# VH-VL binders against Large ribosomal subunit protein eL28 (rpl28): the designs that were tried, part 1

No score or structure here was measured in a lab: all are predicted.

Target 1, 132 residues: Large ribosomal subunit protein eL28 (rpl28), of Dictyostelium discoideum (Social amoeba) (q9gs21)
Amino acid sequence: MSQDLVWSIIKKNNAFLKSSHGLTLSAEPGNLRNKNSLKYSGLARRTTIDVAAVNGKVVVSSKIVKKAAFPAQSKKTTTFSTVNTRKTARFVKTLATQYAPELRAAALGRLHRVQSALRSAKKAAARKAKKN
Below, numbering starts at 1 at the first letter of every chain, in headers, positions and changes, except where a header shows other numbers; antibody chains aren't numbered by Kabat.
ipSAE, averaged over its two directions, is called F for ESMFold2-Fast, E for ESMFold2 and O for OpenDDE. V2 adds 0.75 times the mean of E and O to 0.25 times the DockQ between the complexes of E and O.
Where letters were taken out, [cut] stands.
The coordinates of atoms that the task and the answers printed are left out; those that the model quotes come from them. Centres of patches stay.

## First folded at step 8 (VH-VL; from T7 with light chain S29K D52K)

Design T16
Fold by OpenDDE, look of step 9:
Structure T16 (fold): chain C 132 residues (1-132), chain A 120 residues (1-120), chain B 107 residues (1-107)
Amino acid sequence: as target 1 above (132 residues)
Amino acid sequence: EVQLVESGGGLVKPGGSLRLSCAASGFTFSDAWMHWVRQAPGKGLEWVGHIKSKTDGGTTDYAAPVKGRFTISRDDSKNTLYLQMNSLKTEDTAVYYCARDDWGFAMDYWGQGTLVTVSS
Amino acid sequence: SYELTQPLSVSVALGQTARITCSGDNIGKYSVHWYQQKPGQAPVLVIYDDSKRPSGIPERFSGSNSGNTATLTISRAQAGDEADYYCQVWDYSYDYVFGGGTKLTVL
């Protein structure tokens, strides 16, 4: 099934749709900007990249459709600490450049947000620990 | 100064097992991704596998030819990288190098290698 | 599998410029690294990220990457530059890939 066809089916009806201030957003996995669009749809796209915070770490997940000749989809997950931000950024950049260049900016943006959130959480935890 | 020293190479029969070690010094080993790369006599470099840092999950990946037979591990307390090789084949004969990955998916430091010979 | 192709050998006269190519499909999308290996020695990283030099590598070594070809350039070739040179990339799907290597002879 083509991604266009899938999108036509799910764009108005899926479990991840959220309405906010007249806008339709999406919380679906693989949606790097939380926009309800084919470009950012983790459900409809054949190739997806996701960046998330899990247990205080950066988790990058991808669904990649290899060359037309090999329709096999591969799903991979890679975990990074917040210690080496450059390496993580390079990884995400490289991944996007290789398989989804149109998502490169979005992926890096999400990475930055995730890293910022993790740093904030760490600081908050440290503050709490000092109070106890 | 960064140093990597491989050991454990030798002669083994097909179907046998061997464990290689790589002693690291001169850097924070626990933070480094580490690789094994091999080179058959008179041939080119071939990636064997890698292990990530513990902070990055400590996961491993392997080249297809060695997958299921080779296992990479690390002991950060000893600054040592390991390569457990099982079910060895004649085509596994090579100099095995350990290498550090600190340049974004490049190997910036290499050991001198240890020779593994698989022969009947 | 992703493959990198290098010439088997390249010759250069002393003091001249050597160019070693590494070809791959859309290799320009990758960061290409280069290693020098002298006989009986371990590989040494000489170029990383297409064109960057590690500390201790002379400025005579330079790299470029565009389209389907990456190039290692060695200017003012010296006798000590005689070695095997390998290009390498990382691919998300195929992991770490080396070229077949190029033997550089300095005449």
Scores: ipSAE 0.687, ipTM 0.893, lowest interface PAE 0.8, mean pLDDT 92
Fold by ESMFold2, look of step 9:
Structure T16 (fold): chain C 132 residues (1-132), chain A 120 residues (1-120), chain B 107 residues (1-107)
Amino acid sequence: as target 1 above (132 residues)
Amino acid sequence: EVQLVESGGGLVKPGGSLRLSCAASGFTFSDAWMHWVRQAPGKGLEWVGHIKSKTDGGTTDYAAPVKGRFTISRDDSKNTLYLQMNSLKTEDTAVYYCARDDWGFAMDYWGQGTLVTVSS
Amino acid sequence: SYELTQPLSVSVALGQTARITCSGDNIGKYSVHWYQQKPGQAPVLVIYDDSKRPSGIPERFSGSNSGNTATLTISRAQAGDEADYYCQVWDYSYDYVFGGGTKLTVL
């Protein structure tokens, strides 16, 4: 198989990494659709959790709104190497459980997909390196 | 065997500086997150800050009372953690422990501590 | 900032069961860790992730965490269990929070 064809295969696998990148998950507080919930909608901002691959590493980012927080919104970004799969999973689980429990399953599922894509990209690169 | 040994404690006047060291052995130091925790005489444990492994970005976080005055660093070639303490206050008087982060955000191994006394 | 509350002291008769509480708003949503500190010594991790024991910690030590209270339980209390005990959580805000500590006295 030529290097151009191998490169095409690697780029196609990396397209999944790009498509999973930047997608955000959000939590909506309470019952926002009723009249009383609509009354409070301007006081609450959605908590968001994003799990993405950036430069071959897992990056978890979030915007957190606590009940007692005044207008300032907390933004945090944490980078994990691909070796730290258990620590990364515990971090995402704790974050979602504390601040966006309805997003927990989705955030962990996204983490698994990102980690799997990174493992696949590493294996494909290793196969190409052995041929060179 | 995991071993952590702090050094560099002593007497210092308010406004002074000290640098603490923590020598590590028995584990892959470069992969570990490391903490400083302090304990004033007769008081409870207080987290000071941590430094992540270089593979996880090498960044630091600090407790509010020390932010801007204390700096955590590491030298992976020497298996050594450092705490640079500037603008010391009497309320910084404590035994300072270094601790290894368990992968669950707990501190699973601690050194014996080194005493820092800040007094006029 | 997240706050943890522990009783200042707890007494237990030799051979009986001690329970040390750690209270916090929705603490059941956190992973709670417990440390034992004997006089003049460094802390030792005795329970992590609510209920797990590190190697070398006897089954007499157990933990639970639900609602607003985490509990360290020490069954068949021995004289050597006399120590200060601290609960600890990690908050997403990168804040490692300790409780104020509980002095366990074995009578």
Scores: ipSAE 0.068, ipTM 0.680, lowest interface PAE 5.7, mean pLDDT 81

## First folded at step 9 (VH-VL; from T16 with heavy chain D31N)

Design T19
Fold by OpenDDE, look of step 9:
Structure T19 (fold): chain C 132 residues (1-132), chain A 120 residues (1-120), chain B 107 residues (1-107)
Amino acid sequence: as target 1 above (132 residues)
Amino acid sequence: EVQLVESGGGLVKPGGSLRLSCAASGFTFSNAWMHWVRQAPGKGLEWVGHIKSKTDGGTTDYAAPVKGRFTISRDDSKNTLYLQMNSLKTEDTAVYYCARDDWGFAMDYWGQGTLVTVSS
Amino acid sequence: SYELTQPLSVSVALGQTARITCSGDNIGKYSVHWYQQKPGQAPVLVIYDDSKRPSGIPERFSGSNSGNTATLTISRAQAGDEADYYCQVWDYSYDYVFGGGTKLTVL
């Protein structure tokens, strides 16, 4: 099934749709900008990249459709600590450049947001610990 | 100064096992991704596998030819990288190098290598 | 699998410029790294990220990467530059890939 066909089916009806201030957003996995569009759809796209915070770490997930000669889809997950942000950024950049260049900016943007959130959480936890 | 020193190479029969070690110094080993790369006599470089830092999950990946037979591990307390090689084949004969990956998927420092010879 | 192709050998006269190519499908999308290996020695990183030099590598070494070809350029070739040179990339799906290597002879 083509991604266009899938999108036509799910764009108005899926479990991840959220309405906010007249806008339709999506919380679906693989949607790097939470926009309800084919470009950012984690459900409809054949190739997806996701960046998330899990247990205080950065988790990068991908679904990649290899070239026409190798139709096998591979799903991979890679975990990074917040210690080496440069390496993580390079990883995400490289991944996107190789398999989804159209998502490169979105992926890096999500990474920055995730890293910022993790830093904030860490600081908050440290403050709480000092009060106890 | 960054130093990597491989050891444990030697002669082994087909089907045998061997464990290589790589002693690291001069850098924070626990933060580094580490690789094994081999070179058959008179041949080119071949990636064997890598292990990520513990903070990055400590996961391993292997080249297809060694997958299921070789295991990479690390002891950060000893600054040592290991390569457990089981079910060795004649085609596994090579100089085995350990290398650091600190620059994002490039090996910036290499050991001098240790020779593994698999022969009947 | 992703493959990198290098010429088997390249010759350069002393003081001249050597160019070693590394070809791969859309290699320009990758960061290409280059290693120098002299006989009986371990490989040494001479170029990383297409064109960056590690500390201690002379400016005579430079790199470029575009389209389907990456190139290692060695200007003012010296006798000590005689070695095998390997290109390398990382592919998310195919892991780490080396070229077949190029023997550089300085005449």
Scores: ipSAE 0.717, ipTM 0.901, lowest interface PAE 0.8, mean pLDDT 92
Fold by ESMFold2, fold request of step 14:
Structure T19 (fold): chain C 132 residues (1-132), chain A 120 residues (1-120), chain B 107 residues (1-107)
Amino acid sequence: as target 1 above (132 residues)
Amino acid sequence: EVQLVESGGGLVKPGGSLRLSCAASGFTFSNAWMHWVRQAPGKGLEWVGHIKSKTDGGTTDYAAPVKGRFTISRDDSKNTLYLQMNSLKTEDTAVYYCARDDWGFAMDYWGQGTLVTVSS
Amino acid sequence: SYELTQPLSVSVALGQTARITCSGDNIGKYSVHWYQQKPGQAPVLVIYDDSKRPSGIPERFSGSNSGNTATLTISRAQAGDEADYYCQVWDYSYDYVFGGGTKLTVL
């Protein structure tokens, strides 16, 4: 699936919304590998899933509309180490299947790329440490 | 329109070497992960390996049967994927496909393949 | 080391529904992709992420994945659906695994 094809599928799920306010894609500073988060700001009540690298770890963030009566419980963040790639992927699939199936393919593809970038960064850091 | 064209297949003796190419067009090649997948005559599809995009580190992973013998590389300035095959064995006889993996989860476009025959 | 098992062949009468299974331990925890390969041709992605169709794939192709079994369903089978079908997963680590393939015959 091209990035354009995956993105077009995500955009189709948003085609019925007329306005948008909210989060903007941004870069994070430092040695962490910056990644775009998939966000749909015009869907204030729609479930969202974000996957990013933070401090060398994978962070999965979600906003779950199903818990609207308990707003403090509608936002969740879970941090995974890079060694537990299967656990992280199963978590993302389960979360998206339950709460946002239209986001599942994009979230898993983003997770794969984030994990790969983190593995590459760790290998580069390890090689530099051995050269010293 | 996405196009992937493999070339470089042919007949080679066991222990020999062969280099395959995959010419890509119709998409941003440098952003894609690229795979090699092979199919022995009358058999199923078997993953050979992949190379990640430059942005994702440009590193490679290989299936166990080819580790240490095959090398995947890419030249983003030529939109070309390569497979260097060394120490070839008769069980490497197959049609070799290149495939695009956009976003890292599915091989959404495939070339038509090039035949490699390893035989005395 | 993750293994996917498919039946060697499935037959379907023209116009009827074919179901091709792909079995694996906890395959429901993976995203399953399906490829169609007609004789002498390249594989074509027909289903990704268990149940989603790429653009250009007819709606009569559908998929499901739960427990230990993923299923590709082809409704209103046509002569042109006669092909080999492969399931595939990324193992969430370094490997990509294909099933052995299923030859669909349309009678």
Scores: ipSAE 0.568, ipTM 0.817, lowest interface PAE 1.8, mean pLDDT 82
Fold by ESMFold2, look of step 11:
Structure T19 (fold): chain C 132 residues (1-132), chain A 120 residues (1-120), chain B 107 residues (1-107)
Amino acid sequence: as target 1 above (132 residues)
Amino acid sequence: EVQLVESGGGLVKPGGSLRLSCAASGFTFSNAWMHWVRQAPGKGLEWVGHIKSKTDGGTTDYAAPVKGRFTISRDDSKNTLYLQMNSLKTEDTAVYYCARDDWGFAMDYWGQGTLVTVSS
Amino acid sequence: SYELTQPLSVSVALGQTARITCSGDNIGKYSVHWYQQKPGQAPVLVIYDDSKRPSGIPERFSGSNSGNTATLTISRAQAGDEADYYCQVWDYSYDYVFGGGTKLTVL
């Protein structure tokens, strides 16, 4: 299935469902700290974790603050296809558990929403293709 | 059911090159992340590197002692994992295993290993 | 880089319980995996995710992980359990890390 078609269906379906007060848009790229602003205010060097759908795939992005020599503080990005749902969940859980346990629940919740949105978009694309 | 078979090991002089292969069967190779792990004679296991599935970006990561000298690649049409080893050193002497990464980031299936000996 | 420490050797009497430790700074934050390697053979996964057994691994093998120590426990030790045992974690920043290995001798 075309990645452009999947993206179009995700955006279109989520917009329609918002109008009907049904399904909320999947997680967008962003700083999870904003949803817990009191807890994270003034902590500019804290670890961040984001989970989003990009081109029909799950993309996990993080900025990790570590003590080890040669630690990357730049944004790291890892991509998972929709086939690897268990592995993606373990990846996000492990990353959060090790480096930002206070973000774990939020990151896993966002992952679930992103995966659900991708499943819905794939089903919608299959219905369109079948009608051709 | 799952089988991993390494080949291509042998004797090579320092500074030389060698290419290892790992033939995979019994699972959907194109969806799997794959590892190389080595074991020097009488020593413990040492992670060499991995390659992600193509659909997960196809990127590689390496242990520090081999960065810039070793290259992991895959050919999904042949269900084969490769390790290209360049600028070999005597400390690279080891049995080299290929292994499959599971969903929990363990290595759930291993090949039998192939011996690489680097000596003058 | 993240370090895992194992004792070099452990001895156990036939039929008794063996415990092999794997120590690391806050290892309780990690999922710990254990491998058995018999002489001349490839490693075999015996415990994953701290305490889970793959299919075909007898229930005599169990694991735990908390604080700074993970432990592989082998109840009712048999002669066939004599092997080297390695712990392993995945660390997002340091990739895959093995312990140094423990030789289990069954007396």
Scores: ipSAE 0.480, ipTM 0.769, lowest interface PAE 2.3, mean pLDDT 83
Fold by OpenDDE, fold request of step 14:
Structure T19 (fold): chain C 132 residues (1-132), chain A 120 residues (1-120), chain B 107 residues (1-107)
Amino acid sequence: as target 1 above (132 residues)
Amino acid sequence: EVQLVESGGGLVKPGGSLRLSCAASGFTFSNAWMHWVRQAPGKGLEWVGHIKSKTDGGTTDYAAPVKGRFTISRDDSKNTLYLQMNSLKTEDTAVYYCARDDWGFAMDYWGQGTLVTVSS
Amino acid sequence: SYELTQPLSVSVALGQTARITCSGDNIGKYSVHWYQQKPGQAPVLVIYDDSKRPSGIPERFSGSNSGNTATLTISRAQAGDEADYYCQVWDYSYDYVFGGGTKLTVL
């Protein structure tokens, strides 16, 4: 099934749609910008990249469909510590460049936001620990 | 100075097992991604597999020819990388190198290698 | 599988410029690394990220990557440059891939 066909089916009806201030947003996994569009759809796209914070680490997930004839979806998850920011960025950049260049900017943007959030959380935790 | 020293190579029969070690020094081993690369006699370089740092999850990946037979592990307390090779085949005959991945998906330092010969 | 293709051998006269190519589909999308291996020795990284030199590598070594071809250039070739050279990339799906290697002969 083509990504266009899938999108045509789910674009108006999926569990991840959220309405906020007159905008339709998406909370679907793999949506790097939370936009309800085919470009950022984690459900409809053949190739997706997701960057998330899990247990204080950066988790990069991808779905890559190589050939239309082989529906075998390969999902791969890679984890990174917050201490290796350079390598993580390089990883995401390389992955996007190789398999989803159109998502490169969005993926890197998400990575930066995730890393920033993790740093902030760490600082907050440290402050709490000192007060105690 | 970064140093990597492989050991454990030798002669084994097909179907046999061998465990290689790589002793690392001169850098923070626990933070490094480590690789095994092999080279058959008179042939080119072939990636065997890698292990990530513990902080990055400590996960491993393997080349298709060795997947299911080889296992990479590490002991950070000993600054040592391991390659457990099971069900060895003749085509596994090679010099096995350990290498550090510091520059991002490149091997910037290599050991001198240890020879593994699989022969009946 | 992702494959890198190198010429089997390249010859260069002493003091001249050698060029070793590494070809792969859309290799320009990859970061290409180059290794030098002399007989009986371990490989040495000479170029990383297409064109960057590790510390200790002479400026005579340079690299480029565009389109479907990466190139290692060795200017002012010296006798000591005679070695096998391997290109290498990392692919998200195929992991680490080496070229077949090129034997450089300095005449």
Scores: ipSAE 0.748, ipTM 0.903, lowest interface PAE 0.7, mean pLDDT 92
Fold by ESMFold2, fold request of step 14:
Structure T19 (fold): chain C 132 residues (1-132), chain A 120 residues (1-120), chain B 107 residues (1-107)
Amino acid sequence: as target 1 above (132 residues)
Amino acid sequence: EVQLVESGGGLVKPGGSLRLSCAASGFTFSNAWMHWVRQAPGKGLEWVGHIKSKTDGGTTDYAAPVKGRFTISRDDSKNTLYLQMNSLKTEDTAVYYCARDDWGFAMDYWGQGTLVTVSS
Amino acid sequence: SYELTQPLSVSVALGQTARITCSGDNIGKYSVHWYQQKPGQAPVLVIYDDSKRPSGIPERFSGSNSGNTATLTISRAQAGDEADYYCQVWDYSYDYVFGGGTKLTVL
């Protein structure tokens, strides 16, 4: 099965995946505002973790706020195949535990939803290919 | 049975180059992240770098002392991990181990190592 | 860079309990792994995720991790436990970090 076919099905039927791509989880002391509002404000020094589907793969993005023992603020992305579900979950859990423990449950829940959506899209693509 | 076998170690003069190989068997090599770890004689373990599975992008990361001089690569068709070492220094003298990181960000299987000696 | 500190050596009487420490700033936020290395041999993973044993590792080996200290505990020490022991973490920013190693001597 072609990854382009899988991705085209995801894009055509992807209300959840598009919506998930628009939300970024944030951690900042005393800040209760919506992430979308904070994103537009351009606030620095806030730790964020995002999990999204991009081109049929899971992409984890983060922005890490500097602490005395850690490097200056950095933004990194890491890509995982849908086959590596256990390693992906450990990566997200470990990242959140180290840098944003208050986001851990939300980030793992987002990861589960993204992985489930990608799995469902692959099954749908395979079903359509058999009918053609 | 998981096996990792390093080869290619030997004597090299400072400034020289050497390529190490690690032959893997008993697991799906293409899904694993692979590491090089070294140990100077009488000293502790030092992480050298790793390469992710190709399905996870195939990217590499290196420890600061070797960045820019060492290159990790893999050939999934041959189940082989490589370490290209350039501009070798006497402080690179060590036993070099390859190790598997299957899922836990720990090194669950190690080869027996290959000795690299850098001296005049 | 993130640093892990271990004592250079630990001695234990045969049949007694050995404790090997691994100290790091807020190491309790990390998953700590432990390796045993006998002379002339490759390391062997003996504890992962702070306290879990791989298949084939005796239950005499246990681990804990909280605050700034992780501990490998070897109960009923045997002559065959004499080895070097290394702790290791994965850090999102600094990648893989090993402690300096601890030589365990069984008397």
Scores: ipSAE 0.315, ipTM 0.731, lowest interface PAE 3.5, mean pLDDT 82

